VHH binders against Uncharacterized protein F13C5.5. Designs and how they scored, part 4

Target 1, 168 residues: Uncharacterized protein F13C5.5, of Caenorhabditis elegans (o76565)
Amino acid sequence: EICPMDKHAICNTGHLSCTCSVSQEDEAPVPEISCNALIARDLETGNFPVVSVEFDLNNSAEALEEFPEDAFRDKISSSLRVDEEDVIVLRTSCVGTDDTLTIQFVILKKDTNSSALPFAIEDLIDAESIATRMKAMGHLSQIANLDVDTIEYTEELVDLEFEPSNLE

## First folded at step 9 (VHH)

Design r_4S (from j_4R with R54S)
Fold by ESMFold2 at other seeds, look of step 10:
Structure r_4S (fold): chain B 168 residues (1-168), chain A 120 residues (1-120)
Amino acid sequence: as target 1 above (168 residues)
Amino acid sequence: QVQLQESGGGLVQPGGSLRLSCAASGFTFSDYWMSWVRQAPGKGLEVVSDISSSGGKTDYADSVKGRFTISRDNAKNTLYLQMNSLKPEDTAVYYCAKYGYDSLRYFDSRGPGTQVTVSS
């Protein structure tokens, strides 16, 4: 029962994965991705401070089957003048809607050992500062060729059905 | 302590070329984005060009695109700006600047600057 759903996506940090394809009847879903092994979430609430970016897909000319994570990380890192490898995408979700895509991410501090999992809040650049800085930039209305609707600080991670494993 | 020292400025005729250098010490140079910033007399600071920690990504102000080239040599801890086809409008003090990592696109250090003067 490693993969209890017909379709879901997980964030794989190694060679092993259990992944389910979307149904053939799906028009343009972006699979939800969980990287639960990367962060030390609050034990009671599951909360963790992140930057949440929502994309408006209504005006997208092309169906989106997979989130362009490399282009997203490239744009975020170059815009904030940090290294791309330090931008960690934790959630990619559009389950239950074909009009929006939600991406939740964090950025490692430069002195963080990127192999020392799971990351605590103290290992990460302050997420509210990231969101505030991104909002102040006038050129982030589009990221990775997708129209940005909102950029917000939040502690509420997008939920997944069952907790897909992405441990290595 | 972060130390940045620019050199290579001077007087040059319009259409000429200069190469600026910035020697860096007191930090791990290869970990940070770097910038050339200039200030013309009586004007504010303008970011001329940025370069990523590895040197693989660069940005330029529209006023210098196609004429200026930023580069870095991480083995020598040195940032460069090659300036070609210089115009009187390029007259300014040019500063080498270091982005902070946790500062998220703010500079945390800059050098004392080097004067570039373009006149006939």
Scores: ipSAE 0.577, ipTM 0.821, lowest interface PAE 1.3, mean pLDDT 78
Fold by ESMFold2, look of step 9:
Structure r_4S (fold): chain B 168 residues (1-168), chain A 120 residues (1-120)
Amino acid sequence: as target 1 above (168 residues)
Amino acid sequence: QVQLQESGGGLVQPGGSLRLSCAASGFTFSDYWMSWVRQAPGKGLEVVSDISSSGGKTDYADSVKGRFTISRDNAKNTLYLQMNSLKPEDTAVYYCAKYGYDSLRYFDSRGPGTQVTVSS
């Protein structure tokens, strides 16, 4: 009930943001592009290295109507001194307890051409380095007015209920 | 090769103003966050102010908020620091510094610095 998009997240042409991706088999028309299509995941495991941020929503002063993605990207980019447009949110997950939100993201290197989809690991700033740096900063206990519980490197993307692809 | 060259330092009386400039070359200036960093006598480096690649976001150390203004002109590859209401504690060498993109909030380059001395 916290997730702003109950049924699906869409990544329209020219917009790379994703929120609470739920896509059902009977959806028509199929979303033009999904966040799964942005990255070249491992073919056997589905793994891809990301930074995973878990928020504790118990202490949120505001009822969360939708994930404040722009504020999140703004805080990440300003904290790491990169451009906001290079911060790519791949997963937004409300599943679990009612009080937990998980965000998984990557950051493009400065010299990538955005027309080269899907992005390979080599197009991205090293996710383990990002997670390590963010944990060391000490000023990221709150991002976008949400309380941060954990920041971790992982290769395990949260699953979508149905894995839609606009590229099929 | 990245080149950063500061200018505009000097001796001023308390309450005075100075404008520092930094000429940048050897990299795409408009792609990077930039900073003014200072080192007062006997002290370590202090980040005075940061500015985003577009100039749309700025940060200031508490000690200079309301008195200093960072700006940039991407067409001229130049970074500026307007310093008003100067105090003796602002006396330092001021450096123009460039953030690396993959360095994740660490500087990868700085200039030789310009001396600012605030004294009566």
Scores: ipSAE 0.620, ipTM 0.843, lowest interface PAE 1.2, mean pLDDT 79

## First folded at step 10 (VHH)

Design e_10Q (from r_10E with E106Q)
Fold by ESMFold2, fold request of step 20:
Structure e_10Q (fold): chain B 168 residues (1-168), chain A 120 residues (1-120)
Amino acid sequence: as target 1 above (168 residues)
Amino acid sequence: QVQLQESGGGLVQPGGSLRLSCAASGFTFSDYWMSWVRQAPGKGLEVVSDISSRGGKTDYADSVKGRFTISRDNAKNTLYLQMNSLKPEDTAVYYCAKYGYDSLRQFDSRGPGTQVTVSS
């Protein structure tokens, strides 16, 4: 079952691999850097513009063991006619419940040097435009065989779990 | 400047075949999804087929699925449409089109088009 989440989740395997979820005990640190390291968040608020997708897990009859990130990235990129490797998942979160999964992501512009971290807002396709386009498409009621509840633009990143002991 | 130039159109009998080509220049061809779009007489534009930047994913309008094949050769900066089992309703001007990256499934460029006419 995807939720509740295991101790941590690693997203974007490859040169942008990072921890996108942490729920482990205080004494067990995560093996990868935080996905916070990929983005130039507002230093005072921690805000960064992202697309936030909430999945309703109550209606998903299949017993999935992990979030199907590759299928998610594939569906997003093919729907928007961008490259799969430019879809960067920053958060996977159950937000204290077994019933919903929240995925937050950004998309690199084609001209972005993906090795020049952290990414500024200007290095990414406008998140509000992405959310608006996805909502207008109509065929995204399911992504990766999971039922989509909402697609929203937000600047509030889901926290990487319990403060501050489980955060890397 | 982005330039797209179609070729390979013409007159063909029902059941025949044509191969359309589109020569691309002025941009990094291998970075973008590409499309064939057509406009039948008196009709609006219809997306016929899309292909991903590296060619690994394709999409087809229901009306052409199984008969048309989109492909690309990134070494030659060329997009292709193989059109088999042509029908009179395939008669249209066919355009090569480039998706913008930030435009999120919207075209930012297209060529002047090539006429395909399917008739006895």
Scores: ipSAE 0.721, ipTM 0.881, lowest interface PAE 0.9, mean pLDDT 86
Fold by ESMFold2, fold request of step 20:
Structure e_10Q (fold): chain B 168 residues (1-168), chain A 120 residues (1-120)
Amino acid sequence: as target 1 above (168 residues)
Amino acid sequence: QVQLQESGGGLVQPGGSLRLSCAASGFTFSDYWMSWVRQAPGKGLEVVSDISSRGGKTDYADSVKGRFTISRDNAKNTLYLQMNSLKPEDTAVYYCAKYGYDSLRQFDSRGPGTQVTVSS
């Protein structure tokens, strides 16, 4: 797994905490892999092209305790006919509203070495093409039993809280 | 050069069975989702069944669920379709097809097809 940690998603009174970054609470040493170390972000802005999926949580039958990342990756990969190992979730966040969950992800190209970090844009399937294709599909109104509000291409990653600098 | 070659078609009575095979070459077979697609006389193409690159996930058209089974042998670069309880409505040319990867659920190759006829 590229992103082994499940912290840093904070919902206003929500209960989701599925992110992959260093936690200031429990860790002195920086883990070998973090969400920001996975990708070669723009040095000035921190931008990187991703697919952004927003979920409306108002219709959830039960309180969502943890984002079902495996079910999400399974649905995305089977819908697009790619391997689930190549679907990389970079952000899981409820920041901004009580009832909205934002998931940002990319998909590796077939010949990308998943251990050759950080990934450049050229290592990934074009995010705008992914978003366009997903919006054209008639069966993605729900993913992992969560109601989809929007699917969009963006270059603006949601910010992580308390992220140690990776710079020497 | 992607090459796909179907075999195993023929004439069969209603209720009978056939097993289709597709020999694949010119690409890394185990890296791609594969499909059986059919075209009945005067009709468009219908996706019959899909199988994931490692074989762990399958999908079927409603009209064939419970009667057809897709499988693959990645060591032999071969895709299969076991067709049981055949009906006259299953009469079609059956094609082996390969999904692209960056094409996002679109086929990039298919074979010449094999005729399946269910009658008498």
Scores: ipSAE 0.651, ipTM 0.856, lowest interface PAE 1.0, mean pLDDT 79
Fold by ESMFold2 at other seeds, fold request of step 20:
Structure e_10Q (fold): chain B 168 residues (1-168), chain A 120 residues (1-120)
Amino acid sequence: as target 1 above (168 residues)
Amino acid sequence: QVQLQESGGGLVQPGGSLRLSCAASGFTFSDYWMSWVRQAPGKGLEVVSDISSRGGKTDYADSVKGRFTISRDNAKNTLYLQMNSLKPEDTAVYYCAKYGYDSLRQFDSRGPGTQVTVSS
């Protein structure tokens, strides 16, 4: 089952690897820094513009044991004609449910230096434009064999809970 | 200034083959998805095939799947379309096109095109 999550989730690869979900059920130490570290969030609110995709897990034709991040990245990048490595996943969350998975992501502009962390809003392709384009595409009703319920622009990230040592 | 220049078009008989080339300059070729687009006489534009920036992903229109192969050589800044088993309905002007990045699956440039004519 993808939800509920039994383990901390790590998203992305290389120097962009980061914790995109924390599970209170997982006793293992959090192996990477928070994905919050990749982005220059608003200092007061923690807000940052992202694309939010919700999956309805109840009617998926294929049983999956974990979120298929590579297939998700592949489908997003190929649909929008951008590179896979520029699709950065910031959150994977069941939001306390067994049947809904929320994925939040951003896409780097081509000329963004991916090593210049944290990314500011200007380093990223406009999230509202991404969400609008994706909603217009008829072939995104399913991504990575998961049924898409919604695709939305939002500035509110799903909250992460971290071990106390990660909150500093 | 982005420049795209197609070559390799011509007249062929049904069942024949052609290989189109597109020379690219004025941008970092390896950073962008590229496309072959065609326009038959009196018809709209049809995306024939797309290829990812590094060549690892390709898409084809249903009408050409199994007959056409898109490829690229990033060291030579060149896009290719191998066209086999050509049919009269493949007759069109073929354009090399560059996707924008921030434009999200919209072309920002195309070449002047090369004519492909398939007839007896």
Scores: ipSAE 0.662, ipTM 0.856, lowest interface PAE 1.0, mean pLDDT 88
Fold by ESMFold2, look of step 12:
Structure e_10Q (fold): chain B 168 residues (1-168), chain A 120 residues (1-120)
Amino acid sequence: as target 1 above (168 residues)
Amino acid sequence: QVQLQESGGGLVQPGGSLRLSCAASGFTFSDYWMSWVRQAPGKGLEVVSDISSRGGKTDYADSVKGRFTISRDNAKNTLYLQMNSLKPEDTAVYYCAKYGYDSLRQFDSRGPGTQVTVSS
């Protein structure tokens, strides 16, 4: 039982801060804004195209209490030759797994930093292309010292168990 | 329109040094990773070194680590390559290259190149 996050988690501490995980409905997390507020999800399904990375935590000697988001963003951005602040983590989740951590992210196109929220699909680098390119790379069997199990394109976001909003 | 112009190449003896420059215009230089790539006679292109948009991250080919240093001056829109301890194997045309942003680690522009010849 080495899942690193069983409460709320903060994603994208740089220019954007949102809560990408909440374990209890009655939490009042800071930031109070759900990561769902950053993206223009499909209104019926909640779908949005993302890159999904699953980490296998089985060989970790001690539990990872906090996802190393800065190291993750650093590795992704340097591998793809983009800026770290444009890598937007939308989900961090161990829910429904014994020892798997799932991270879902998107990457902003250059010059979208001044666009109004929420981001639409056209504001983002094509997620399927990112996933395909990352799977072809030889450097990504580990990211941020965590063992990568899979890298996949998906449109199915991991559900936020409880969406934070201290203002609604 | 993106313009990249290399300079500083020439003939140098083994063990010598050269400093290459690349003047960039037609795009926001500080937004993009930049690279030096080279092509030796009869060979394909080799990425020599990369540098991040603000200069905080660099990568080098194994063949040049410890001898070459990439740098950039974003105020002057200029990319540099300091080449020390040059060997005959470093003889090549050296190109300044710009990564695209959406191109997922692929170049979208390069200059005409500058010849570096290391020979006695």
Scores: ipSAE 0.710, ipTM 0.880, lowest interface PAE 0.8, mean pLDDT 85
Fold by ESMFold2 at other seeds, look of step 12:
Structure e_10Q (fold): chain B 168 residues (1-168), chain A 120 residues (1-120)
Amino acid sequence: as target 1 above (168 residues)
Amino acid sequence: QVQLQESGGGLVQPGGSLRLSCAASGFTFSDYWMSWVRQAPGKGLEVVSDISSRGGKTDYADSVKGRFTISRDNAKNTLYLQMNSLKPEDTAVYYCAKYGYDSLRQFDSRGPGTQVTVSS
């Protein structure tokens, strides 16, 4: 298996990133307010516009131990001529498949106050424009030594927060 | 208003050197990727070199790698291009250009340009 844990989705509270670690089906529930505290999601649907990149992991000779987020952000920012610090990875997930990795990210506009959380859609570069531009580029078939399968605009975030029944 | 002003062009013999400068004002210079772009007579626009907002990353066209060096001084709001081992094929108008942020690898501003002529 390429992703090391079944049904992985995570929330990182110490840094502005997400990686594969824990799903709601493990013994400890995911924190309700963690990764989602970065963005002002639609309260009814949980939707938020993002760029979704799927990587094909079938050609890896070894299981991916950790997503190379710094290399990913470096490649995205240099390709689009923005600053690496403005590329915000919101989701890292292999939930629902054993041989793909899904990364969902946004890019802050310049002059956004990065201390003013949560980010609204208006604080972000248009995600559909980003996805369209990335698909037109000839050098993004591989990012951070991982093979890119798809690049899509979507409003469907990988869900990292659930109402836990085991808190009662 | 964004202002970009190039200087340092001129006539030089093959194998010679020139240093181009671009004075920038009207925007926060240190927030943006910058570029040198050239247009040879009768040809389209060619991106010569790019530099990241803080100067840590650079890219070069294959035709100038190893001969040209882009740099910036964010304290002086100035972009530079050191051009060594010049060839007649480097003859062009050289423009200082600013990437837009939301435009995703597209320029939103450029200066009036400076002529570089490499001829015996």
Scores: ipSAE 0.677, ipTM 0.869, lowest interface PAE 0.9, mean pLDDT 78
Fold by ESMFold2, look of step 10:
Structure e_10Q (fold): chain B 168 residues (1-168), chain A 120 residues (1-120)
Amino acid sequence: as target 1 above (168 residues)
Amino acid sequence: QVQLQESGGGLVQPGGSLRLSCAASGFTFSDYWMSWVRQAPGKGLEVVSDISSRGGKTDYADSVKGRFTISRDNAKNTLYLQMNSLKPEDTAVYYCAKYGYDSLRQFDSRGPGTQVTVSS
């Protein structure tokens, strides 16, 4: 069950070691440090501004075991004329349905003098502007050989459904 | 201040070749995607070719695919366009252009251009 497509996934930036976590199952603990350590999200709500891409998996590979993150980052960076290393995938999730995949990402600014984690909103290119620009492009109906259903700005990150039983 | 200066234009016969250069200064050249754009007489701007910050990815307009090659030398802060098999329809002012980073696939600077004329 480790790192299946139908669960919350921890981002993999290539620069930091991240791993998948299991959702609300009784197997614990899962460390919240991985993807949540990358961003300074709101302490009360868990909110952080991101671009959210939903893929329709009905006509794509049924045996998708792992999100093709490198191909995704390559397509995003080439489409927006930014560097691939600055595209940070924060969530890969199938929560809610087996035939959709949700990817949430941000893009680091160039020339920001920020080497410290967690990334703050000011370290990132404005997510609403990214989503608006991507929706206006005519060539993003498929990314990484997956059919795109929606591209939206949101502040609601897909939850890591972490059971807090090991905190007791 | 960003400075882009094209050179290498001129008059050439159909079927000939030219190599354009663009000297860049006032910014970290290796951080940005670069482009060649052109404007034919009485026409709007056309993006001819793009190249990624490190040179690993390129795109070309359909009208120049297989004839033109974009390249860059980040050690010399220089962008190049090799133009082969030139046609009269390639006659234009050619501009070196810099993408912004936060501007999301929009140019934030271009040079004054160099004239390319393909004619007998």
Scores: ipSAE 0.666, ipTM 0.865, lowest interface PAE 1.0, mean pLDDT 78

